VHH binders against Jacalin-related lectin 10 (JAL10). Designs and how they scored, part 19

Target 1, 292 residues: Jacalin-related lectin 10 (JAL10), of Arabidopsis thaliana (Mouse-ear cress) (q8gwi7)
Amino acid sequence: QKLDAIGGKGGKQWDDGADHDNVAKVYIRGGLEGIQYIKFDYVKDGKTIDASIHGVSGSGFTQTFEIDYQNSEYIVSVDGYYDKSGTMQALEFKTNLKTSEVIGYPKGTTKFSLGGVNGKMVIGFHGSAGKVLNSIGAYLTTAPPTKSQLVGGLTGGEPWDDGSNYDGVKKISVTYISTLIRSINVDYEKDGQVVTRYHGMKNGDTEEFVIDYPNEYLISVEGTYNILPDDNVLVIRSLIFKTSKGRISPTYGFVSGTKFVLESQGNAIVGFYGRDGGAFDAIGVYFSPIPS
Short names: E, the ipSAE of ESMFold2; O, the ipSAE of OpenDDE; V2, 0.75 times the mean of E and O plus 0.25 times the DockQ between their complexes.

## First folded at step 8 (VHH)

Design x1 (from u1, 13 letters changed; framework vhh_vobarilizumab_d1; at its last look DockQ between E and O 0.73; V2 from the best seeds 0.00; counts 0 for: pae E 4.0 > 2)
Fold by ESMFold2, look of step 8:
Structure x1 (fold): chain B 292 residues (1-292), chain A 120 residues (1-120)
Amino acid sequence: as target 1 above (292 residues)
Amino acid sequence: EVQLVESGGGLVQPGGSLRLSCAASGFTFDDYAMAWYRQAPGKGRELVAYIYSGGSTEYADSVKGRFTISRDNAKNTLYLQMNSLRPEDTAVYYCARGEKSWYGYRMDVWGQGTLVTVSS
């Protein structure tokens, strides 16, 4: 998706394009006369791609803002500040992990926001520039799935990982006994078909939690983990699921120990990973933006 | 025959106390985890308190600080001391035996239940 450039009308148009996986670094030279130039390092197939400088080099200092793209950081929005003469005076970049300082001098300017669309990330920029940066626009794409932290017993059992390459979750079957979770079975949708993955032991009582995908999304997995006293192992003790329609499952298992919540605003759960053996040791999820 | 027999239920005012007992027979009491469950009208059976064969205890959040589970292995008896009772504690209370099931315990024997009513 191409967002039209916002700002002043001067300068020559420039366009870095959208054929990038991410932005690696932003270079900005600013001064009392405004943002003199901007340059972006992009990422494509794991390699940095240098775009052209937009604007002019002169006296002053270049400021930089690095995006830790190898650890799932990406730009979600840019705030811009331009004046009546059509000069971009300041920029502020926000990622999913941090916010830059305001680069430049925003006093007495018109503020605008570029991007900030839930579930989208910036992969390219365009705009206009001459002696200064006049306007800036962006290219958005769907942000990649994000892996949650793993919660529970991190050393017991064997790791497993369903991955994130599913369209959504249609059903979770939970097998439990009075004091802990034994297994989950997840029915995913992929390309119009159901793909089932199971994790853990089947001995116990099983209940289903059906999600009306694609009209309803799984958005939260919550529960507890604790040491089982006589077994002396750290495992998942309880689970509860929540959906985008406000439905809440029963609490499965037994609430004991450290509470956890695996959820991310604007995202659905599209995959699971964890650890299991004789018990259901640990759980994690993959998040993907909910379609809008 | 393995049996669990509850006693001690009754009518009590809010803020009052009751002590439930469960007499166990027909098995080696010390080898099993024991639990109290309750079932309020229109609700499912829920775990209230659990005492493991090693003596550790766990409680539902709703009863922590008010209820105490204990066992007397010499008398083959499980107890539930219920203090500061509230109307929402009204339920049939069941004694249950936990058989070891790899990790954790599965309830395999139940008593017939004893009614606790908390109202003015």
Scores: ipSAE 0.180, ipTM 0.647, lowest interface PAE 4.0, mean pLDDT 89
Fold by OpenDDE, look of step 8:
Structure x1 (fold): chain B 292 residues (1-292), chain A 120 residues (1-120)
Amino acid sequence: as target 1 above (292 residues)
Amino acid sequence: EVQLVESGGGLVQPGGSLRLSCAASGFTFDDYAMAWYRQAPGKGRELVAYIYSGGSTEYADSVKGRFTISRDNAKNTLYLQMNSLRPEDTAVYYCARGEKSWYGYRMDVWGQGTLVTVSS
């Protein structure tokens, strides 16, 4: 998706393109006359690509904004100010994790916001520049899934991770006994195929919670975790699942201990990770925007 | 024959108290964990509390601070002291024998249940 450039009409057109996986670093040189140039380091196939500066290097000062792309940070939006002459005066970058300082001088007469589309990330920029930066636009792509916190026993058992490379969850099979969760089996949808992942021990009562993907999405995992008496191990004791259609699963297991809720507004659960041993120790999820 | 028999159920007003008993026979009572379950009308059976042979206990969050599970091994009897009863506590209460199973308990023997009704 290409977002039109915002700002003045001056300068020559520049276009870094959309053939990137992420933005790694932003360079901005500001001066009294406005932003002199902007430069981006992009990410492609796990490597950083050094792009050209857009504008001119004058007597100003350079500020940088680093994006931790290796930890799934990405630019969500860019806010800015430009003056009556159409010169960019200040820019502020927002990622999914943090916000940059206002770079430049916010003395422009027009404020704008570029991006901010739900579920999208910036992977490239375009615009115009001459002696100063005149306009800026962006290329968007689908944002990658985000990883929730891990809840439960964080040190017990062995870690597992299904990843987030799934389109959705079609079914969860929960195996449990009276006092705790034993295992979960997750049927994922991937490219029209069902992929099943198994985690934990399959001895106990098993119940299935079916989700009508792609008409329905798993959006929430709730439950409790607590120390097992005598065993002195912290494990998941109960689970509840909720869908985008407002369906709520039965309560699986034993509702005892610390409550947790794994959910993200506007997002679906597309993957699981956790820890298991003799019991189901810990659970986490990956969130991805629900398709519109 | 292994058997569990509940007693003590009845009608009580909100805020009231009841004590349930479960008489066990046919097995070595003190070797097993025991549990109380309940099933409210239209709902599934849920674990309320359990007590291990050594005396350690655990409760559902819904009854913590109000219910107390205990046992008298000499009498082969399990108890559930229920205080500050609420209408939502209305259910058939079952005692069950718990078998240790790989970090948890599964119930393998059940009583017939005793009805507890909390109503004004």
Scores: ipSAE 0.739, ipTM 0.915, lowest interface PAE 0.6, mean pLDDT 94
ESMFold2 (binder alone), look of step 8: mean pLDDT 88; pTM 0.900

Design x2 (from u1, 18 letters changed; framework vhh_8h63_2; at its last look DockQ between E and O 0.67; V2 from the best seeds 0.00; counts 0 for: pae E 10.2 > 2)
Fold by ESMFold2, look of step 8:
Structure x2 (fold): chain B 292 residues (1-292), chain A 120 residues (1-120)
Amino acid sequence: as target 1 above (292 residues)
Amino acid sequence: ELQLVESGGGLVQAGGSLTVSCAASGFTFDDYAMGWSRQAPGKERELVAYIYSGGSTEYADTVKGRFTISRDNAKNTLYLQMNSLKPEDTAMYYCARGEKSWYGYRMDVWGQGTQVTVSG
C-alpha cells in the first residue's frame, strides 16, 4: 500500500521504492531553514541498503534514529510539520516499540500523520525535496503476525505448523472422545479461497464451529491440558473458541488439569501450530491485528 | 446380552453422602474402562468420573475431592461414592462402558440411569 506524499508544494520528487523488508536507520539534518535533508537505510534480505540523501546540507546538524529491525521493531507512523512556504519544519518517527524525538521546530506549522494504519508497517519512503524537504510519503506492508506460546505437551508427538499467511479462520472442526481431543480441522480463507488444514486422529465425535469471516473473527482459544492416566503423556484435554461477536463454542473434550488461554487484545487468530502424535499434544496460534 | 444397570440413587440432604453402583454383564468387565456421567434437566450430559481398566482414575473438576470412582472386577460392579453433596449434583447418573482405543476411551454402552436428588 502506497500513501501519497503529504506536506508542502515544491522540490523535486524522489522515491526510494518499496522493495525492502524494513527500515534500519533514519538520518535527518535540521536547521534554521527547516529539515534540510533526510536519508534512510533500508533492509533487504538481511543486508542494509544505503539510500540517497534527499535534500542538501546546510548549517544544521544530523540526528539519527535507529530501528532494531533484528528484534521485530518497525516504523508505524511519522508525524510531520510543514509551513506555508512548503518547507518541512519537523518530523517525529514512531515504531511499534518507541518514539523518536521531534526533530526540528513544529510551532506554527501544519501537522500531519503519515501511516498509523492498524497492522501495517513502513518499508519505504518517497516525497519531494529541493533545498529542504517539502513532503514525505510512505509504502506500507502488513506487519508480521506474532506467535503465541505453545501450550500442552511440549515433547510428545511431532510438530506441525500451518503458518500465518492466511486472511482468517472460517471454520474449526474438533474431533474428540470423552477423555481426549483427537484432531482439529481448520478452514482458512486466503485470497478468497478456502484452505483446509488437518491435524490429529479421526476417531471420535466431530463438531464444527463456523465463523462468519470476514464479518466475525476468531479471537481466543482456551482449554485445559493434563497427563493421561496410565500413559504419563501430557496432552490437550479440552478446547473452547471465542469470536469477536462474543460467541463461544461448546467445550470440546474433557475439562481436566491446567487451564490455558491464547488471546491477544486487538488481534485475531490467523493460524495454528502444535504437536500431535496419537493424542493432540499441544496447540499454539498466530495473532494478526484485526482490521480497523 | 450386554447390560449396565445402575442402582443406589435417592434423595439426600446437602452435605450428605450417597453411593451409586452399576452391575455390568455381557462383556469382559476387566478389559474395559468405565465411567459415570450425569445429566441435570436443561443441561448437557457431563462425564464426572472415569476409571481405566488398570485402575487409574480421572475426575471432572466440579467433583474432584468429593467423588470417588472404584470398581470390583470380581463382582463386575462399578461404584461412585459421592460425598459432600450439593444441590448442583442433582442429576440422573449414568453408568457407561468405555470404548477401547490406544490413548483412551469414548463411552459406547450406557445404562438407564439412577436419579440422585440433593435438597437443602
Scores: ipSAE 0.005, ipTM 0.314, lowest interface PAE 10.2, mean pLDDT 85
Fold by OpenDDE, look of step 8:
Structure x2 (fold): chain B 292 residues (1-292), chain A 120 residues (1-120)
Amino acid sequence: as target 1 above (292 residues)
Amino acid sequence: ELQLVESGGGLVQAGGSLTVSCAASGFTFDDYAMGWSRQAPGKERELVAYIYSGGSTEYADTVKGRFTISRDNAKNTLYLQMNSLKPEDTAMYYCARGEKSWYGYRMDVWGQGTQVTVSG
């Protein structure tokens, strides 16, 4: 998706293109006369690519904004100011995790916002520039999965991580006993194939919760975690799953302790991570936008 | 023969109190954790409370603060004191023996249950 450039009509057109996976770093040289130049480092196939400077290097100051693309950070929007002459005066970048400083001097007469589309990320920029940056536009793509917080026992057991490289969840097999969750087995859909991942001790009663992917999506994981009195370990005690069709799984385990809800509006769960060590210690998920 | 026999169920008004008991036989009672589970019509059986052999207790969030599980090892009897009863507490209440299994407990022996009905 290409968003039209916002700003003045001056300068020469530049276009970094949309053939990137992410933006790694932003360089901005600002001055009293406006933003002198903007430069981006992009990410493609796990490698950083340096783009050219758009504008000119003058006597201003350079500021940088780094995006932790390796940890699923991405730019969601750019806010800015431009003056009556059509010169960019200041820019502010927003990622899914943080917001940059206002770079430049926000003395423009017009404020704008570029991007901010739900479920989208910026993967490229275009615009115009001469002696200053005159306009800026962006290319958007579907945002990658985001990682939830880890809930439960955060120090016990061993960590595991299925990742987010799945299209959806097809089935969850929960093994449990009267007082706690033992394990989960997750059947993922990936490129038309089923991939099963196993986590925890497979000793107890096992029940399956089937999800009608791609017509139905797993959207929520709820439950409780609490200390086992005799063992003095913090573990997941109960689990409940919810789907996009409003189906709710049975309650597995023992509903006791601190409640948690892992859900993200408009998103589906596409992966799991956690900790286990005989008991199911902790659980987290990856969220991805539900396809329209 | 392992046996658990519940008693004390009945009809009680909302806000009322009731104590159910479980008589155990056929095993060394004081060596085992014991628990109460309940099953309401159309719902899954859920563990309500259990008590360790050492006397430590744990409760489901839905009954915490209202129910008290206790045991008399000399009498091989398990108790569940239920206070501030609600209509949603209506269920068949089952006594169960808890078997230690790595981490946690699994209920492995069950009674026939005693019916508790709470009227609104």
Scores: ipSAE 0.815, ipTM 0.951, lowest interface PAE 0.4, mean pLDDT 94
ESMFold2 (binder alone), look of step 8: mean pLDDT 85; pTM 0.852

Design x3 (from u1, 17 letters changed; framework vhh_8pnl_2; at its last look DockQ between E and O 0.80; V2 from the best seeds 0.00; counts 0 for: pae E 2.9 > 2)
Fold by OpenDDE, look of step 8:
Structure x3 (fold): chain B 292 residues (1-292), chain A 120 residues (1-120)
Amino acid sequence: as target 1 above (292 residues)
Amino acid sequence: QGQLVESGGGLVQPGGSLRLSCADAGFTFDDYAMAWYRQAPGKERELVAYIYSGGSTEYADFVKGRFTISRDNAKSTLYLQMNSLKPEDTAMYYCARGEKSWYGYRMDVWGQGTRVTVSA
């Protein structure tokens, strides 16, 4: 997706393109007349690509903004100010994890926001520049899944991780006994095929919660965790699932201890991770934007 | 072998108390986990209270300190002291016995139930 450049009409057109996986670093040089140039280091196939500066290098200061692309950080939006002459005066970058300082001087007469589309990340920029940066646009792509917190017993059992490389969840089979969750089997949809992952002990009562993918998405996992007496281990005691259609699963297990909710507005659960040692010690999820 | 027999149910006014008993003859009573379940009309069976083989107890959220599960190993009897009863506590109450497994217990023996009715 290409977003139109915002700013003035001056300068020559530049276009870094959209053939990148991420942005690694932003360079901005500011001066008395506004932002003199902008430069980006991009990421492609796990390597950084050094792009050309857009503008001119004159007297001023250079600020940099680094994006931890290796840890799934990405730019989601750019805010800025430009003046009546069409000169970019200040820029502020927002990632999924942090916000940059306002780079430059926010003395422009027009404020704008570039990006900020739910579920999208910036992978490239375009615009215009001459002696100063005149305009800036962006290329967007689907943002990668985000990882929730892990809840429950964080030190017991063995860790497992299904990852986030699935299109959705089609079915969850929950095995439980009187006091706790024993296991979950998750049927994922991937490229039109069902992939099943198994976690925990399979002995006990098993119930299935079916999600009508792709018409329905799993959006929430709720439950409780508490110390299991006698064994003295912290484990998931109950689970509840919710879908994008407002369906709520039965309560599986025993409601006991600390309540948790794993959900992210506008996103679907596309993967699970956790810990188990014969029962679910801990549970986490991956969120991905629900397709429009 | 080893039949669980509940008793103590009945009609009581809101705010009243009942003490349920569950006799478990023919087993080494203290080696097992015991639990009380209840099932209200049109509702699913739900766990009320649990007493582990080691003696620790757990209660459902709705209990809110009103009920106490206990056991007398010498008498092979499980109890549920129910205080401050509410109309929503009306249900058939079942006792269950479970064997230890990794992790936790699975109830495999059930009583026939005793009816508790809370009504003004």
Scores: ipSAE 0.336, ipTM 0.756, lowest interface PAE 1.7, mean pLDDT 92
Fold by ESMFold2, look of step 8:
Structure x3 (fold): chain B 292 residues (1-292), chain A 120 residues (1-120)
Amino acid sequence: as target 1 above (292 residues)
Amino acid sequence: QGQLVESGGGLVQPGGSLRLSCADAGFTFDDYAMAWYRQAPGKERELVAYIYSGGSTEYADFVKGRFTISRDNAKSTLYLQMNSLKPEDTAMYYCARGEKSWYGYRMDVWGQGTRVTVSA
């Protein structure tokens, strides 16, 4: 998605394009006459790419703002401040983890915000510049999925991980007995196809919870974990699922012990991971922003 | 395969008490988990209370503190003491027995049920 440049109408247009994975670093030279230039280092295929300087060098001091892209930091929005002469006077960058200082002098200017769309990140910039930076626009893309904490018995069984490369969850089948979960069977959608992943043991009663993807999203996994008496293992004892339409599954298994909730506002569940062996030991999820 | 027989159901006022019994003359209880389930009209059967082979007990949240499950293995009898009964406890109550199944127990023998009605 390309956001139109905002600011003054002067200068020569420039465009770093959108063929990047992330932004690594921002360089800004500012002074009393405004922001004189801006430069971005981008990330592509794990390598930084130095883009062109936009503007000219003049009086002032170059400030930098680093994005820790290796630890999942990315730019979500930019606030800009331009004056009546068409000069960008200040910028402020916001990431998912931090906000830069206001760089420049915002007094007597018009403020705007660029980006700030839930679930989106900035991967490129464009704008106009001459002697100073006049305007700035951005390219947005979908932010990467995030991984929940793992809950349950964290030392038993063997790990498994479906990943997060699915479009959504279409159905969850839960196999359980009276006091614990045996397995889950997840039907994902991937590029118009159903992909099924099965985790755990088949001995038990199986029930299905169908989700009307893409009109409905899985948003929450809740349940309990506890030591299972006689067996003396810490395992998932119950599960319940909730959707974006407010539907709630039956409680599978039996509520006992420590309650957990895996959910993130504005996000759908697009993948599962966990641990199982002779029991269904632990569960976790991947979140991805719900499309607007 | 024995058959479980429940007794002790009846009509009671809110706040009252009942004691359910369940006997299995066909098999001993020693190596089995035992449970009480209930089913109200139009609803799914739900676990009420559970007693493991080793004697540990677990209760559904909706009855914890009001009901007590116990077993007498010498008499092959399971009990459910129900106190502070509410109209919501009105249901058919079933006794169940489970054999060990990997982890946990799978209920494989069921009684015919005894009716509990709580109304003023």
Scores: ipSAE 0.331, ipTM 0.731, lowest interface PAE 2.9, mean pLDDT 88
ESMFold2 (binder alone), look of step 8: mean pLDDT 79; pTM 0.803

Design x4 (framework vhh_6qgx_2; at its last look DockQ between E and O 0.02; V2 from the best seeds 0.00; counts 0 for: pae E 10.7 > 2, placed apart)
Fold by ESMFold2, look of step 8:
Structure x4 (fold): chain B 292 residues (1-292), chain A 121 residues (1-121)
Amino acid sequence: as target 1 above (292 residues)
Amino acid sequence: QVQLVESGGGLVQAGGSLRLSCAASGFTFDDYAMAWFRRAPGKEREFVAYIYSSGGSTEYTDSVKGRFTISRDHAKNTVSLQMNSLRPEDTAVYYCARGEKSWYGYRMDVWGQGTRVTVSA
């Protein structure tokens, strides 16, 4: 998605494009006559890619703003301030984690906000610049899913991770015995196709919970975990699933110990991760914004 | 022939007590965990209590903690459930089960035929 540039009409158009995974760093030189230039370092395939300077390079001191992209930081919005002459006088960048200083001199200007669309992040910029920055626009994409905390036994078993690159969950099959969850089998949808992932041991009683994706979304995983005394390990004992239509699964396994809830307002579950070994030790999820 | 036979069910008034017993035969009793499950009218079978093969480790569903006690007698190859302070919601068919120890935990592989417990208000 391309957001039109906002600001003055002066200068020459520039366009860094949208073929980036994230923004790594912003370089800005602001002066009394306006923002003199802007430059972005982008991320593509784990590598930093320098874009061109937009505006006048000149001498002086450049202010910078770093985005900790390796720890899931990304730009959500930019506030801009331009004057009657069409000169961008100040910019302020907001990420999911922090807000930059206001760079430049916003007095006596028109303020605008670029981006700030729920569930979206900035991956590229465009605009116009000459001796100063005149306008700025952005390219948005869907923000990456958020990883929940891991619940249950955090040191037992071996880790597994389905990732978050699925469109949604269509079915969960849970295999359990008296007090233990043995395995889950998750049917995901990816590009109209079912992708199945299986985690754990196969022996036990298996029950299915079918979700009417895309008309219905998985939104919650709840359950309990407790110690298994003979092995002295903490394991998942029960699971309950809830959907966007208010449907609640049966309780799989047997309620024992500490309750957990993996749920995030406005988000669907699009992936699972966890730990399993002799038991189903731990579970976590990926959240992604529900489309709307 | 592996077999589990429950006994001790019956009718009791709320607040009363019953002791269920399960006689095990046809296998090495000491190698297995033992459990009680119950099925209330119109409900699925649910876990009640578990005693591990060691005899010292027990687990209970929350609704029976402090009221029910599972125990085992290795000399008689029996598992028992002492049920105190009974409530109408404890009304169910109670099943004895054998837990086969595996690497990942226990799987119930043998079940008794059940004994009926009715708790009147």
Scores: ipSAE 0.006, ipTM 0.191, lowest interface PAE 10.7, mean pLDDT 85
Fold by OpenDDE, look of step 8:
Structure x4 (fold): chain B 292 residues (1-292), chain A 121 residues (1-121)
Amino acid sequence: as target 1 above (292 residues)
Amino acid sequence: QVQLVESGGGLVQAGGSLRLSCAASGFTFDDYAMAWFRRAPGKEREFVAYIYSSGGSTEYTDSVKGRFTISRDHAKNTVSLQMNSLRPEDTAVYYCARGEKSWYGYRMDVWGQGTRVTVSA
């Protein structure tokens, strides 16, 4: 997806293209007259690619913004400020993990936002530049899956992780007793095939929550966790699932203790991880953008 | 009827190997963790190895780590204990058990009759 360049109409057109996997580093040289140049290091096939500077190298100062692409960090959006002459005065980069400082001088300028589309990441830039940076645009692609926090008993039981390499969730089978969750079985969709993963003990009552993938997506996992009195361990006591179609599962287990919600707007749950040890100790999820 | 039946025990020389097997019937095998215990002469029953129901995670008592391997055959409803580098102190009646793991231990609710393993010096 190409986003149009925002800013002034001056300068010559530049285009780094969209044939990248990520952005590794941003270089911005700022001066009193505006941003003198912008430069990007891109990532392709696990290697960093240096791009040319866009603008001129003047007597200003250079600031850098590093993106930890190796740990799944990516640029989500860019905020900017340009003046009446069409000169870019300041830029601010936002990743999925952090926000840069405002680089430049934003006073008395027009503010804009580039990107910020749910489930998308920036993989390239284009724009115009002369003696200064005049405009900036971006190329977007689907963002990779992100990992939620782990909720519940964080030290008990056995850890497990299904990963995020699935297209969606088709069914969740919950085994529970009157006081707690025993296990979850997840049917994943992967390349048109069903992959089932089992976690926990299946002794107890089992109920199924079916999701109509690919027409429907799992988007939320809610529940409670609390100490199990008999064993004095912190475990998941109840679970509730929600879908993109607004369907809500029954409450499985026993509502007790601290409430949690695992959800990410615009994203679907595509994988689970957690801990179990007789009872279901802890739960986490992987989020991936819902296909448009 | 829920039942566990052990087999594979016998006399073996020190340094030798045995493979114990436990056949499970009368219940959904995959729903439960399985374990091996042993009782040596004059001693109490002790934990040997545990295998989780679905994830296949395993645990061992320290004295058998690196020598014993517990495994499951889901298709055959069997749990096995491969015992290598056997020692005289491994001499015991070995029991198969159905169980549930918790943070504080193992809850076993079904036991086999046991199979005797004798390791000679």
Scores: ipSAE 0.007, ipTM 0.269, lowest interface PAE 9.0, mean pLDDT 91
ESMFold2 (binder alone), look of step 8: mean pLDDT 87; pTM 0.885

